Miniprotein binders against Mucin-6 (MUC6). Designs and how they scored, part 13

Target 1, 185 residues: Mucin-6 (MUC6), of Homo sapiens (Human) (q6w4x9r395to579)
Amino acid sequence: GHCSLEGGSFVTTFDARPYRFHGTCTYILLQSPQLPEDGALMAVYDKSGVSHSETSLVAVVYLSRQDKIVISQDEVVTNNGEAKWLPYKTRNITVFRQTSTHLQMATSFGLELVVQLRPIFQAYVTVGPQFRGQTRGLCGNFNGDTTDDFTTSMGIAEGTASLFVDSWRAGNCPAALERETDPCS

## First folded at step 2 (miniprotein)

Design sN3
Fold by ESMFold2-Fast, scan of step 2:
Order: sequence, then structure tokens, then C-alpha cells
Structure sN3 (fold): chain B 185 residues (1-185), chain A 83 residues (1-83)
Amino acid sequence: as target 1 above (185 residues)
Amino acid sequence: SDLEERLKRYIEEVEKLLKLLEEIAKKGGISEDVKKLIEEARELVKRAKEALERGDLFTAALLLMRAFRLLTRAAERLAEEEE
């Protein structure tokens, strides 16, 4: 399954459901029992430019009991607050420069992350078949049914992105400004 | 609207990347798989522009995201083939 974060406000879930929001917070992209040490993938969004309501993805974070790997739009990679030279390898994770404009985080547990650094910061998440029906977060539940992709952190399936996105906020920050009803049937 | 202005800028960026990859393809020596990715992306950009003209902003956004993914994959494969 593939999930994408593009253009600072667009998301496509693992079940290929597209939606949009304007956020200025950290959001949980992916939580799963398949991730070791209570791992989770998160996205950090912030206001960008002088345009009203325009937002951008500024960092992607992989957090577990052992690691806090941050990949930022400034091409800085840190783990537990310390900057790392690439390629950077832990027991199960390798972060490396895939191309001049892309960084990749490869794992032994079926998760891959590719971030585009230029011209705009974007993220692409790939998960193996072992994650099917076992994911939660902004990337959806990966169960082959798009009708319940807006399942909130409390387990409620919503018809719109508004409550769904806000339920996956991490930390104390304002609710997202603009949301759109998914036009997919 | 904010979305409409962002989509116009996104089309500009995607078209710049498409043009760059098409120029590289004209030099020859690229695989048929890469050529197909570029061709499909060109068609998606055309459809996205048509959707924008009729005011179907969400369809335009979806088609542009799909086009960009195909162009990103084409660029990655081109980088691999060059090495």
C-alpha cells in the first residue's frame, strides 16, 4: 500500500482515498502493531508564505521507544535530537540519499518512507502486505474499503475529513482551518 | 479561491518537470517503461487542465497528483539507468 502527502494540503490513503486539509500541527500518519517498540510515523505541517490559509509539510518523524528520527525540509536528519550524516543506520532502519532531491528511510519491518526535498517537501509512505487491516492514522486503515478510511482515533468512521484529521493531531495545537468533503464514491 | 490558485501553480510546476523529462527522452536511450510513464503523465496533465477549466477543482488536483507520481518514478528510473 501507498500513502502520499503532497502540495502541503493533499493526502491519498493506503486504500487510494484522496482528501485535503490545511493543518499547522503534528499529525499521526501511521500507527500499527506491526511497527516495533510502539512505533509511529508523524507529519509536521506549518503555515507557509504570505498567502492566507496556505500550509506546507515541514518534517516527517518516526517515533518509537528507542528512536526519534526527524527528516526536515532543510535536509537535516536527526535522531533523538542529534544531527546524523547519511547514510545513517540503526538496527532496523537506514536513512540515505536516494537521489539528489530525495531521501529514503528503509526498514526491516515492511515500512518505507521517501521524502522529496525539492522543489517542494512531500512524503510517500509504502507498507508491505503484513500491514493490511492493521494501520490507523491519516493514511487510513488499509483494509481495501475506502468508506471507512476516515476512522478517527476513537474508532468512529466519519463521512468528512474535518473530524478525522483533528482526531489524529499530536500535541496541543489549533484545529485545521480548511477541509473538504471527499468526492469519491 | 486558494485551491484554484494553488492548482494553477501546481500545474506550472508539473508541466516544467514534464517538459524537462520529455527533453531528456528526445535524446534517446531511455527504456520503454520510462517512455510510457512520461506519456501517461502528459495525458493526465491534459485532463487536469480540462478539469480546472470546467471548475472541477478536486478532479484537477487528483489528476495532477497522479501525473507528478508518474514523473517522479520516471526521473528515478532515469537516474538508475544513467548509472
Scores: ipSAE 0.000, ipTM 0.095, lowest interface PAE 20.5, mean pLDDT 74

Design sN4
Fold by ESMFold2-Fast, scan of step 2:
Structure sN4 (fold): chain B 185 residues (1-185), chain A 83 residues (1-83)
Amino acid sequence: as target 1 above (185 residues)
Amino acid sequence: SDLEERLKRIIERVEKFLKLLEEDAKKGGISEDVKKLIEEARELVKRAKEALERGDLLTAAVLLYRAFELLLRAAERLAEEEE
């Protein structure tokens, strides 16, 4: 399945449901028991000064018990706070330059991430069939059911706005943005 | 920090949820799946506290979110077993 983060604030889930959201926080893109060492993929959004979106993607983070890999819009790749030269390889993860405008993070566990650096920072997530029905986050639940309700005005996938995600959001989001969100979501 | 204070409050809430599920689990025979979910959640909370202690707020938040998801799954399965 394929999930994309495009145009600053648009998301297309693994079940091909498009939506838009407005946020300036770190959000969970993908959590799954299929990810080793308590792995999670996250997206960092910040304010945008351009008229196409109020917010834009600025970094993607893969966090596990062993690694904290950050790929930022300024083309810097770090792991556990240390800058890395590409290609960068661990036992299960390789980060490399796919083209002059794209970086790729390939894994041995069925997750691939491609990041477009120019002209605008965008991310594309691919997961193998073993992830079906076993994902949580902005990329959706990957259950093959397209009748799940996603609120375009809220932009948050069903089941993503948990108590901890809300607290994370509150820690990094302006109060005004919090007010625009459904209190129950 | 504001986030650190919020994470401490979240840990308290997760620990309360964990205790409630552990009490419910003791009242009836529960599946190994439910026991495993509760045990994994407890370990994640422990690791979240360790991350918070060393100032790694991002790791603490992710681990707490994972713990909460496991506890929700445990609660759902417990509800089904009580049918």
Scores: ipSAE 0.000, ipTM 0.152, lowest interface PAE 17.2, mean pLDDT 69

Design sN5
Fold by ESMFold2-Fast, scan of step 2:
Structure sN5 (fold): chain B 185 residues (1-185), chain A 83 residues (1-83)
Amino acid sequence: as target 1 above (185 residues)
Amino acid sequence: SDLEERLKRTIELVEKLLKFLEERAKKGGISEDVKKLIEEARELVKRAKEALERGDLWTAAELLLRAFILLERAAERLAEEEE
């Protein structure tokens, strides 16, 4: 399955449900029993000058009991707070420059991340079939049904993106809001 | 070979994104601008696959980057139109 974080604050889940949200926090993208050492993918959003968005993706984080790999829009890659030169390899994870504008994080456990650095910082998440029905977070539950893609951290399916997104905050920060295009006040 | 393997993976990812946007477009209510972006991206992906088959890796990479940019714009506009 594929999940994408594109254009400011646009997200498409593993079950292909699109939605948009606005927020300035770290959010859990993907958590699953299939990830080793209690692993999770997270996304960091901050204020943005990008057209059509109040906020934008500024970093992607892979966190486990052993590693905290941060890939930043500034093209800095760190693990456990220490800057790493590419290609960077651990036992199960390799981060490398795929093209002049793209970084890839390849893993041995069925997760792959491609990050576009320019012209807009964006992320694309790919998971193998073993993740089907076993994911949770902003990328959805990957069960083939889009009606429950807004399942909160408490296991409740919501009809709106704002409550869904807020339930996956991974830090002490303001609640996210789903915003429609309204005439300027 | 390493770059070739990475490009094959990137093509797979871009094709899946393209398919997703095409399926989303079938739900209706999309502008002609969005349709053109998706159509241009499909043509670029086709050309990238052909370049990769010829062993022209840098041309394939450049075409895939252009396809990504167009698909990003399509996704952003489509999300805006649905809100």
Scores: ipSAE 0.000, ipTM 0.115, lowest interface PAE 19.3, mean pLDDT 71
Fold by OpenDDE base, second read of step 3:
Structure sN5 (fold): chain B 185 residues (1-185), chain A 83 residues (1-83)
Amino acid sequence: as target 1 above (185 residues)
Amino acid sequence: SDLEERLKRTIELVEKLLKFLEERAKKGGISEDVKKLIEEARELVKRAKEALERGDLWTAAELLLRAFILLERAAERLAEEEE
């Protein structure tokens, strides 16, 4: 399964459903029992301009009982609040620089992350086949059905992205705004 | 195209690491486990290249990441054995 966060506000689910939203919160991208130690992948969005529609991804966070790895747009990588030099390895997770503009997070448990730093901060999430049908969050449920990707944290299928996205907020933040999907996606 | 180029770059980096570890592994006293890890990583890189040639970029990426993990493990064990 491949999930992408692109263009500042576009998401393509594991099931290849594209959608767009504008929010300024931390959202759960991926939760799964296949992630060890109650692991979860999250995305941090913030304002990138003056209008409500000017939002962008500013960081990606992997959170487990053992680690809180943050990859931010300024290329700073932290674990549990401490800055780490690359390549950085902790147990079954490795973060390293792929290119001058790309970082990768490799894991031994079937989660892979590529982060593009410039010109736009973007993220690409890959999960192994063992995750099929066992994922939840903004990246969807990876069951091959695009029509039920907008399943909320409460297990309710939504027809629009707004309520879906809001249900996956990891903090107290304003409601997200739904926008038109990228016709080129 | 952008992803493809990134993958190509990743291949280069992984191959550099692979070569480095292979050279170190030529020294006496290296365990078979380390050698196997390196060998497996080499195979994954090969498969990644093949995937890339087929245009299966995501598969290539996955294979490269797995290769890297194996190489990191090899490096760690190698360091321990050299002490």
Scores: ipSAE 0.000, ipTM 0.206, lowest interface PAE 12.6, mean pLDDT 88

Design sN6
Fold by ESMFold2-Fast, scan of step 2:
Structure sN6 (fold): chain B 185 residues (1-185), chain A 83 residues (1-83)
Amino acid sequence: as target 1 above (185 residues)
Amino acid sequence: SDLEERLKRFIELVEKILKRLEEMAKKGGISEDVKKLIEEARELVKRAKEALERGDLETAAILLLRAFYLLLRAAERLAEEEE
């Protein structure tokens, strides 16, 4: 499956359900028992620099018991707080510059991340078939059913994105606001 | 050569996404717009592989990224059609 974070606040889940939200927090994007060492992928959102009513993706974080890899919109890659030269390799993870505007994080455990740095910071997550039905977070549960993609951290399927997104906050920050959606544009 | 190896890995990733979307398309009930996006992406992947074989790494990278974004758009529109 694949999941995308585009246009600052637009998300498409692994089951291909699109939604938007308004938030200024770190959110759990992907948790799975398939990720080694209690690994999780997280997304950091902050206020847009252009619009007061909009928020933007500013960093993506891969966190495990061993590593905290941060890829920021400032084109800096850190692990455990230390800046790293690319290509950066660990036992199971390689971060490298795919093009002048894109970075890729490749892993040995079926997770791939592509980050667009310019002109707009965006992220694209791909997971292998072993992750089917084994994911939690903003990217959904990857079970082939879009009706339960808004399953909260408490295991409840919600009808709105705002309650879903708020349940995946990874810190003390304000509640997210659901943005207007148009089911038929 | 380092860029070439990275591009080969990314081609594998994009091809896996393409295969999944094509399998979803085979189940039927998909709009012509979505089918068009998937077919355009397949053509771009083919051209990217040909560029890579010629040693044109820059063209391969550009075509592959375009294919990847088209596949993401296809998946987004598939989700909209299911709702």
Scores: ipSAE 0.000, ipTM 0.108, lowest interface PAE 18.7, mean pLDDT 71

Design sS1
Fold by OpenDDE base, second read of step 3:
Structure sS1 (fold): chain B 185 residues (1-185), chain A 112 residues (1-112)
Amino acid sequence: as target 1 above (185 residues)
Amino acid sequence: DIREEVKKLLLEAEKLIEEAKKAGDEEAVKLLEEAVRTLEEALKTGDPEEISFALLYVSLALIRAAEKLGDPKAVELLLKAQELLRKALEENNPELIKLAIRLIKIAAELLG
């Protein structure tokens, strides 16, 4: 399964459903029992301009009971608040520079993350087949059905992205604006 | 064994790089070259864990290429390879690494 965060406000789920939103909060991208130690992948969005529609991804966070790995748009990588030099290796996670413009987080448990640093900060999430039907968050549920991707944190299927996205907020922040657009169009 | 299999894979990767150059796909060239360098460095250490992570990187690079070329079979093989590599990391099983390398090599050949 491949989930992408592109163009500042575009998301494509594991089931290949594209949608767009404008929000300035931290959102849960991926939760799954397949992630060890209550692991979760999160995305941090912030304002990139003066208008409400000018929002962009500014950081990706992997959070578990043992680690809080943050990859920020300024290429700073931290774990539990401490800056780390690349390549950085912990028990089952390695963060390294893939190219001059890309960082990669590789894991032993079926999660891969590629972060494009320039010209636009973007993220690409890949999960193994063992994650099928066992994912939650903005990346969807990876069950091959696009119609139920907008399932909230409470298990309610939404017809629009706004309430869906808001349900996956990891902090107190304003409601997201919805613009369902095909990022490939 | 693993070292020899990696060397064979590197040869296949080099072929792909050349093809990408001919096609004028600079981005693919860059990505593949970085992947090769990563794998070569891992090979120097001989650490199975480092090799496994490097192979995950290589697999990712090849998946992107396969997706771009529209080769779902190659993607499938590479995804399976990734699974094996992750399992190898978890179980410390070098045989799984060897199997993964074989799959990656087959995929690379399909893309060449």
Scores: ipSAE 0.014, ipTM 0.297, lowest interface PAE 7.8, mean pLDDT 88
Fold by ESMFold2-Fast, scan of step 2:
Parts: sequence; C-alpha cells; structure tokens
Structure sS1 (fold): chain B 185 residues (1-185), chain A 112 residues (1-112)
Amino acid sequence: as target 1 above (185 residues)
Amino acid sequence: DIREEVKKLLLEAEKLIEEAKKAGDEEAVKLLEEAVRTLEEALKTGDPEEISFALLYVSLALIRAAEKLGDPKAVELLLKAQELLRKALEENNPELIKLAIRLIKIAAELLG
C-alpha cells in the first residue's frame, strides 16, 4: 500500500481516500503490530511560508523503543537527537539520498519512506502486504474499504476528517493548550 | 586497486565543490560535501557494500550538477554507474564497482 502527504496538508490513505486538514502539531501517520519495538511513523506540521497552504509538512519521525529518526525539511537527519551523515545505517533501517531532491528510509520490516525536499517538502509511505488490515493512523486502516478510513484512535469511524485527524494528535499542540487556558474567551 | 581509484575520485569531487562554491550553488556544495564525507568514511571500513552506497551518493550529487549545467552525457554516464553499483550490491561483485568508479570519474572530469 501507498500513502502520500502532499501539497501542504493533503493526505491520500492506503485505500486511496484523499482528504485535507489544517493543523500545526505532530500526528501519528502509521502504527501497526508489524512495526518492531512499538514503532510508529509520525508527521510534524507547522505554518506554511511559501505555498498557498496555511500549514505544511516540516518533518517526518520514525519512533521506536530504540530509535527516534527525524528527517526535516532543512535536510537534517537525526537519530535520538544526534545529527547523522548520509547514508545512515542501523541494523534494520537505512536512510540515504535517493536523488538530489529526495531522501529514502528503507527498512527490513516492510516499511519504506521517501521524502521530497524540493520544491515542496512531501512524503510518500509504502508498506508491504503484511500490513494489510493492520495499520492505523492518518494513512488509514489499509483494509480495501474507503468508507472507514476515518477511524479514530478510539476505534470509531467518523464522517469528517477533522475529528479523525484530531484523534491522531501525538504532540503538545498550541490549539489544545489554548482551549485549556481560555475556556470562556 | 579500488582504494586508489576512489582516492582519485575524491580529488575530482573536491574540485567540483570549489566550482560549485564559485557558482553560488549552495545545494550542490552541500550534496557534494556530504558525498565526499560518506566516501571517506566508507574507505575507512573497506566494506564493498559501504563503498557502493557512498559511490551511489556521489553519483546523485553529480547528476544534480550535470542537470544544472545541461550536460546530458555526464547524466548518462552517472545513470549507467548507478546501474552497475546496484548490480554490484546484488551480485557482491567488486569488478562492477571498479567499472562504476571509472564512469563516475569521467563524468566528474566532464563537469569540472
């Protein structure tokens, strides 16, 4: 399956359902029991500077018990907070430059990530057939049915993208903090 | 000797970094510096797989430079070198690495 993050905040799920959201937070793209060591793929969104979109992808993160690999739009790659030279190789993951404008993260466990650096930062996620019906997050559930692609972190199928996206929020977000500090503004 | 051929390629790549700096091409400088560093590290290990990955990275930096300069022959040589390096990794064949180095050197000389 293929999931894409394009044009600021457009997402196409593994079941080919397109949607758009507006958000400035870290979101869970993909969780699965097929990912080793409690692995998860996450996307970081912030305000857009150049495109006509209000928000844009600024980094992709692969997090597990062993690794926190961050690939940012500034072309910096870190693992556990330390900058790495490319190609960067661990036992199961290799990050390398695929083209002058694209970085690739290849894994031994059926996950592949390609990030486009120019002209706009975008991400493409590929998963092997072992992930079918076993994914959750912004990239959907990969079950061949688009009608339940907006399944929240609580397991509820929603009719709108906004509730779905909010349920996959992973980071400390300005919007959430604002609601807590000013309930009657 | 793969080691000697790689050392010659490093000299050509360093020359291209200076050319890119003169041209104000910050992206090319960054890519070439990263490629040179990767190749230097691979030489320390002596691992053919590491050297092949480093050479793929060098070829990617040079393709960007060749496309920017409008040199389609350099691009063709570098794409062929990438094919040879991929095949070297699949077959564990160091002779293909030597061939790829020769093509990369010719392309670097055309660009320099």
Scores: ipSAE 0.000, ipTM 0.157, lowest interface PAE 16.8, mean pLDDT 74

Design sS2
Fold by ESMFold2-Fast, scan of step 2:
Structure sS2 (fold): chain B 185 residues (1-185), chain A 112 residues (1-112)
Amino acid sequence: as target 1 above (185 residues)
Amino acid sequence: DIREEVLKLLYEARKLIEEAKKAGDEEAVKLLEEAVRTLEEALKTGDPETISLALLWVSLALIEAAEKLGDPKAVELLLKAQELLRKALEENNPELIKEAILLIKRAAELLG
């Protein structure tokens, strides 16, 4: 399956359901028992420049018990807070420059991430067939049915994107429906 | 010349792909295939950045092979080559690319 984060604020789920949202937080894209060490893929969204009212993807994060790999729009790659030169390899994950405008994170466990750096920061998530029906988060549940792609973190199928997106916030961030405030450290 | 050395590395990388396939090393095959793709791009463009990236891919594939074979000397040479390639990219210095190629060639000879 393929999930995409494009055009700053558009998401297409693994079951090909497109939606758009406004948010300035870290959101869980993908959680699955197929990911080792309680792994999760997350997306960071922030305002699209000072004079803009829109929000855009600014970083993608892979978090597990062993690693916190951050790929940001300024082309910096860190693991556990330390900057890494590419190609960067751990036991199960390799991050490398695929082209002058694209970075790739390849894994041994059936997850691949391609990040477009220029002209617009975008992300493309590919998962193997072992993930079918075993995913949750903003990329959907990968069960072949788009009607339940807005399943919240509590297991409730919503008809609209805003409550769905809000349920997948990570950390102590303000809800998408609340006034924007500074999030806690 | 740099293009001649890239051609030699491309030939060597293709040989290593066949060896990795016979050994059932899927990870090595994938890394070497990326190395081949990037080396082919380097030959077309002649761009120092593309050449440096191709060599980083080759070094990563060779480190995988060296670790599996338990050859610490080859690993040391390849890590030094990666350091030179990173400096070449940062300083825009093609002379460091030539030094890195020599270290990669020596490591490949140790592994071959």
Scores: ipSAE 0.000, ipTM 0.203, lowest interface PAE 17.5, mean pLDDT 73
Fold by OpenDDE base, second read of step 3:
Structure sS2 (fold): chain B 185 residues (1-185), chain A 112 residues (1-112)
Amino acid sequence: as target 1 above (185 residues)
Amino acid sequence: DIREEVLKLLYEARKLIEEAKKAGDEEAVKLLEEAVRTLEEALKTGDPETISLALLWVSLALIEAAEKLGDPKAVELLLKAQELLRKALEENNPELIKEAILLIKRAAELLG
């Protein structure tokens, strides 16, 4: 399954459902029992302009019981608040520079993250087949059905992205704005 | 080339699927089929990065199978393949991808 965060405000789920939202919060992208140590992948969005519609991805966070790995738009990689040099390895996670413009977080448990640094900060999440039907968050449930991707953290299927996205906030933030669109990024 | 080697790998993977079907291991069938589909999709794009990522998932699926069957040699080969694939991505080295494919294929053969 492939989930993408592109163009600042566009998301394509594992089931290939595209949607758009504008929010300035940290959101859960991926939770799964397949992630060890209660692992979760999160996305941090912030304002990129003066209007409410000017929001963008500014960091990606992998959080577990043992690690808090942050990849930020300024190319700084931290774990538990400490800056790390690349390539960086902690147990079953490795962060390395894939290209001059791309960083990758590779794991031994079927999660891969590619972060494009320039010209737009974007993220690409790939999960192995073992994750099928066992994912939650903004990236959807990876079950081959696009119609139920907007399932909230409480297990309620929503018709629009706004309540869906808001349900996956990791903190207290303003409500997200939504627009249904086909992200052609 | 890489495509040719991937096709050979797909052939071996499909054999494993058939064997899993015969054994009644529905979970293995499901995982392997998904891995195969992922790899097939990667071939459509054809870029080394996408192929490498797909191969990582194939290797993971096969590791699960290998562990279930109790074949530590296959696991070893697949873990090595993963290392090569990660290195291939980092260095943009297609030769490492090819080497990884060979290891994965060998592992698949052992599991068959």
Scores: ipSAE 0.021, ipTM 0.279, lowest interface PAE 5.7, mean pLDDT 88

Design sS3
Fold by ESMFold2-Fast, scan of step 2:
Structure sS3 (fold): chain B 185 residues (1-185), chain A 112 residues (1-112)
Amino acid sequence: as target 1 above (185 residues)
Amino acid sequence: DIREEVKKLLIEARKLILEAKKAGDEEAVKLLEEAVRTLEEALKTGDPERISYALLFVSMALITAAEKLGDPKAVELLLKAQELLRKALEENNPELIKFAIKLIKLAAELLG
C-alpha cells in the first residue's frame, strides 16, 4: 500500500482516498501492531506562509520505544535529539539520500518512507501486504474500502475529513492553535 | 586506479545481491541495490565526496548482509573502512579512499 502527503496539505490514503486538511500540529499517520516496539509514523504540519488558509508538512517523525527519528524540511535528520550524518543506520532502520532532492528511510519491518525535500516538502509511505487491514491514522485503515477511510481514533467512520484529522492529533500545539483561532477583524 | 578498483567492488557487490536474494534477506537486497546504484552514479561524476558517501553506503549494506551470514571478520573490515572514509572526507585525502575500497572488497569476498 501507498499513502502520500503532497502539495503541502493533500493526503491520499492507502485505499486511494484523497483529501485535504488545514491543521497545524503533529498528527499520527500510521499506527499498526505490525510496527515493532510500539512504533508510529507521524507528520508535523505548520502554516505554509503561501496562503493563510493553507498548512504544509514540515517534518516526518518515526517514533518507537527505541528511536525518535525526525526528518525535517531543513534537511536535518535527528535520532533521539542528536543530528546524524547520512547515510545513517540503526539495527532496523537506514536513512540515506536517494537523489539530490529525496531522502529514503528503509526498514526491516515492511515500512518505507521517501521524503522529497525540494521544491516542496512531501512524503510517500509504502507498506507491505502484512499491513492490510492493520493500519490506523491519517493514511487510513488499508482494508480495500474507501468509504471508511475517515475512521477516527475512537473507531467512528466520519463523512468529512475535519473530524477524522482532529482525532489523530498528537502532542501539544498551543501556539499553532492560537494563531488559527484569532479572527482577522 | 580508483575507477578500476570500484568496478571490481561493484562485481563483488552484485554477487552478494544474488546471495542475499537466495537467503531471503529483503532488507540486504534493497540496501545493496540502492548502494550499488549510488556508487555507479558517483563514479560517473568523479567527485571524491560522492564516491566516499557511496562507499559508506555500500559498507552499511554489506554489514546488513553480514548479519545473516554471521561473519564477524567481514564486519570488522567494513567498520574500519567506514572510519577511513570519514577521515578521507574530513582531510580531503584520496589515498584513504583507495585503502577503504580494498577493505570493502575483501569483506565482500569473505561474505560471498
Scores: ipSAE 0.292, ipTM 0.709, lowest interface PAE 3.7, mean pLDDT 79
Fold by OpenDDE base, second read of step 3:
Structure sS3 (fold): chain B 185 residues (1-185), chain A 112 residues (1-112)
Amino acid sequence: as target 1 above (185 residues)
Amino acid sequence: DIREEVKKLLIEARKLILEAKKAGDEEAVKLLEEAVRTLEEALKTGDPERISYALLFVSMALITAAEKLGDPKAVELLLKAQELLRKALEENNPELIKFAIKLIKLAAELLG
């Protein structure tokens, strides 16, 4: 399964459902019992301009009971607040430079993360087949059905992205704005 | 084949970028250039799956442009293309990818 965070405000779920939102919070991208030590992948969004529609991804965070690995747009990698030189390895996670513009977080438990640093900060999440039907968050539930991808943290299926996205906030932040795609607009 | 159809789409997308530059729409330029780059990179791999995901991103970028220009027909075509791409991924069907590319190209032409 592949989940993409692109263009600053676009998301494509594991089930290949595309949507967009504008928020300035930290959101849970991926939770799963397949992630060890209560692991979760998170995305940090912030304002990139003066307009409400000018938001962008600024960091990706992997959080577990043991680690808090942050990959930020300025190429700084930290774990538990400490800057780390690349390649960096902690137990079953390795962070290294893939190319001049890409960093990669590789794991032994079926999670891969590629981060594009320039010209736009973007993230690409790949999970193994063992994760099928066992994921939740902004990347969806990876069950092959796009109609239920917008399932909130409380298990409620939403028809639009706004309430769905807001339910996966990791902190106390303002509500996200949704730009609906309507053929009649 | 898929590669040739993608190349044709890229030509249309680049035309739109030029138009966006002329119009001074920096946001559209940035988004479309990133989408084009993503598709070009995917094309290098030759992997239908990566190409499909890149095409989804291109379609979203074009939808954004279509909404700004007030072209509901283009939006409709692009949404249909997205549906086909999702099916293509599910069914591993390259013909659906080709059809989706055609729809995206049509939408791009409408916006140009």
Scores: ipSAE 0.551, ipTM 0.818, lowest interface PAE 1.1, mean pLDDT 93

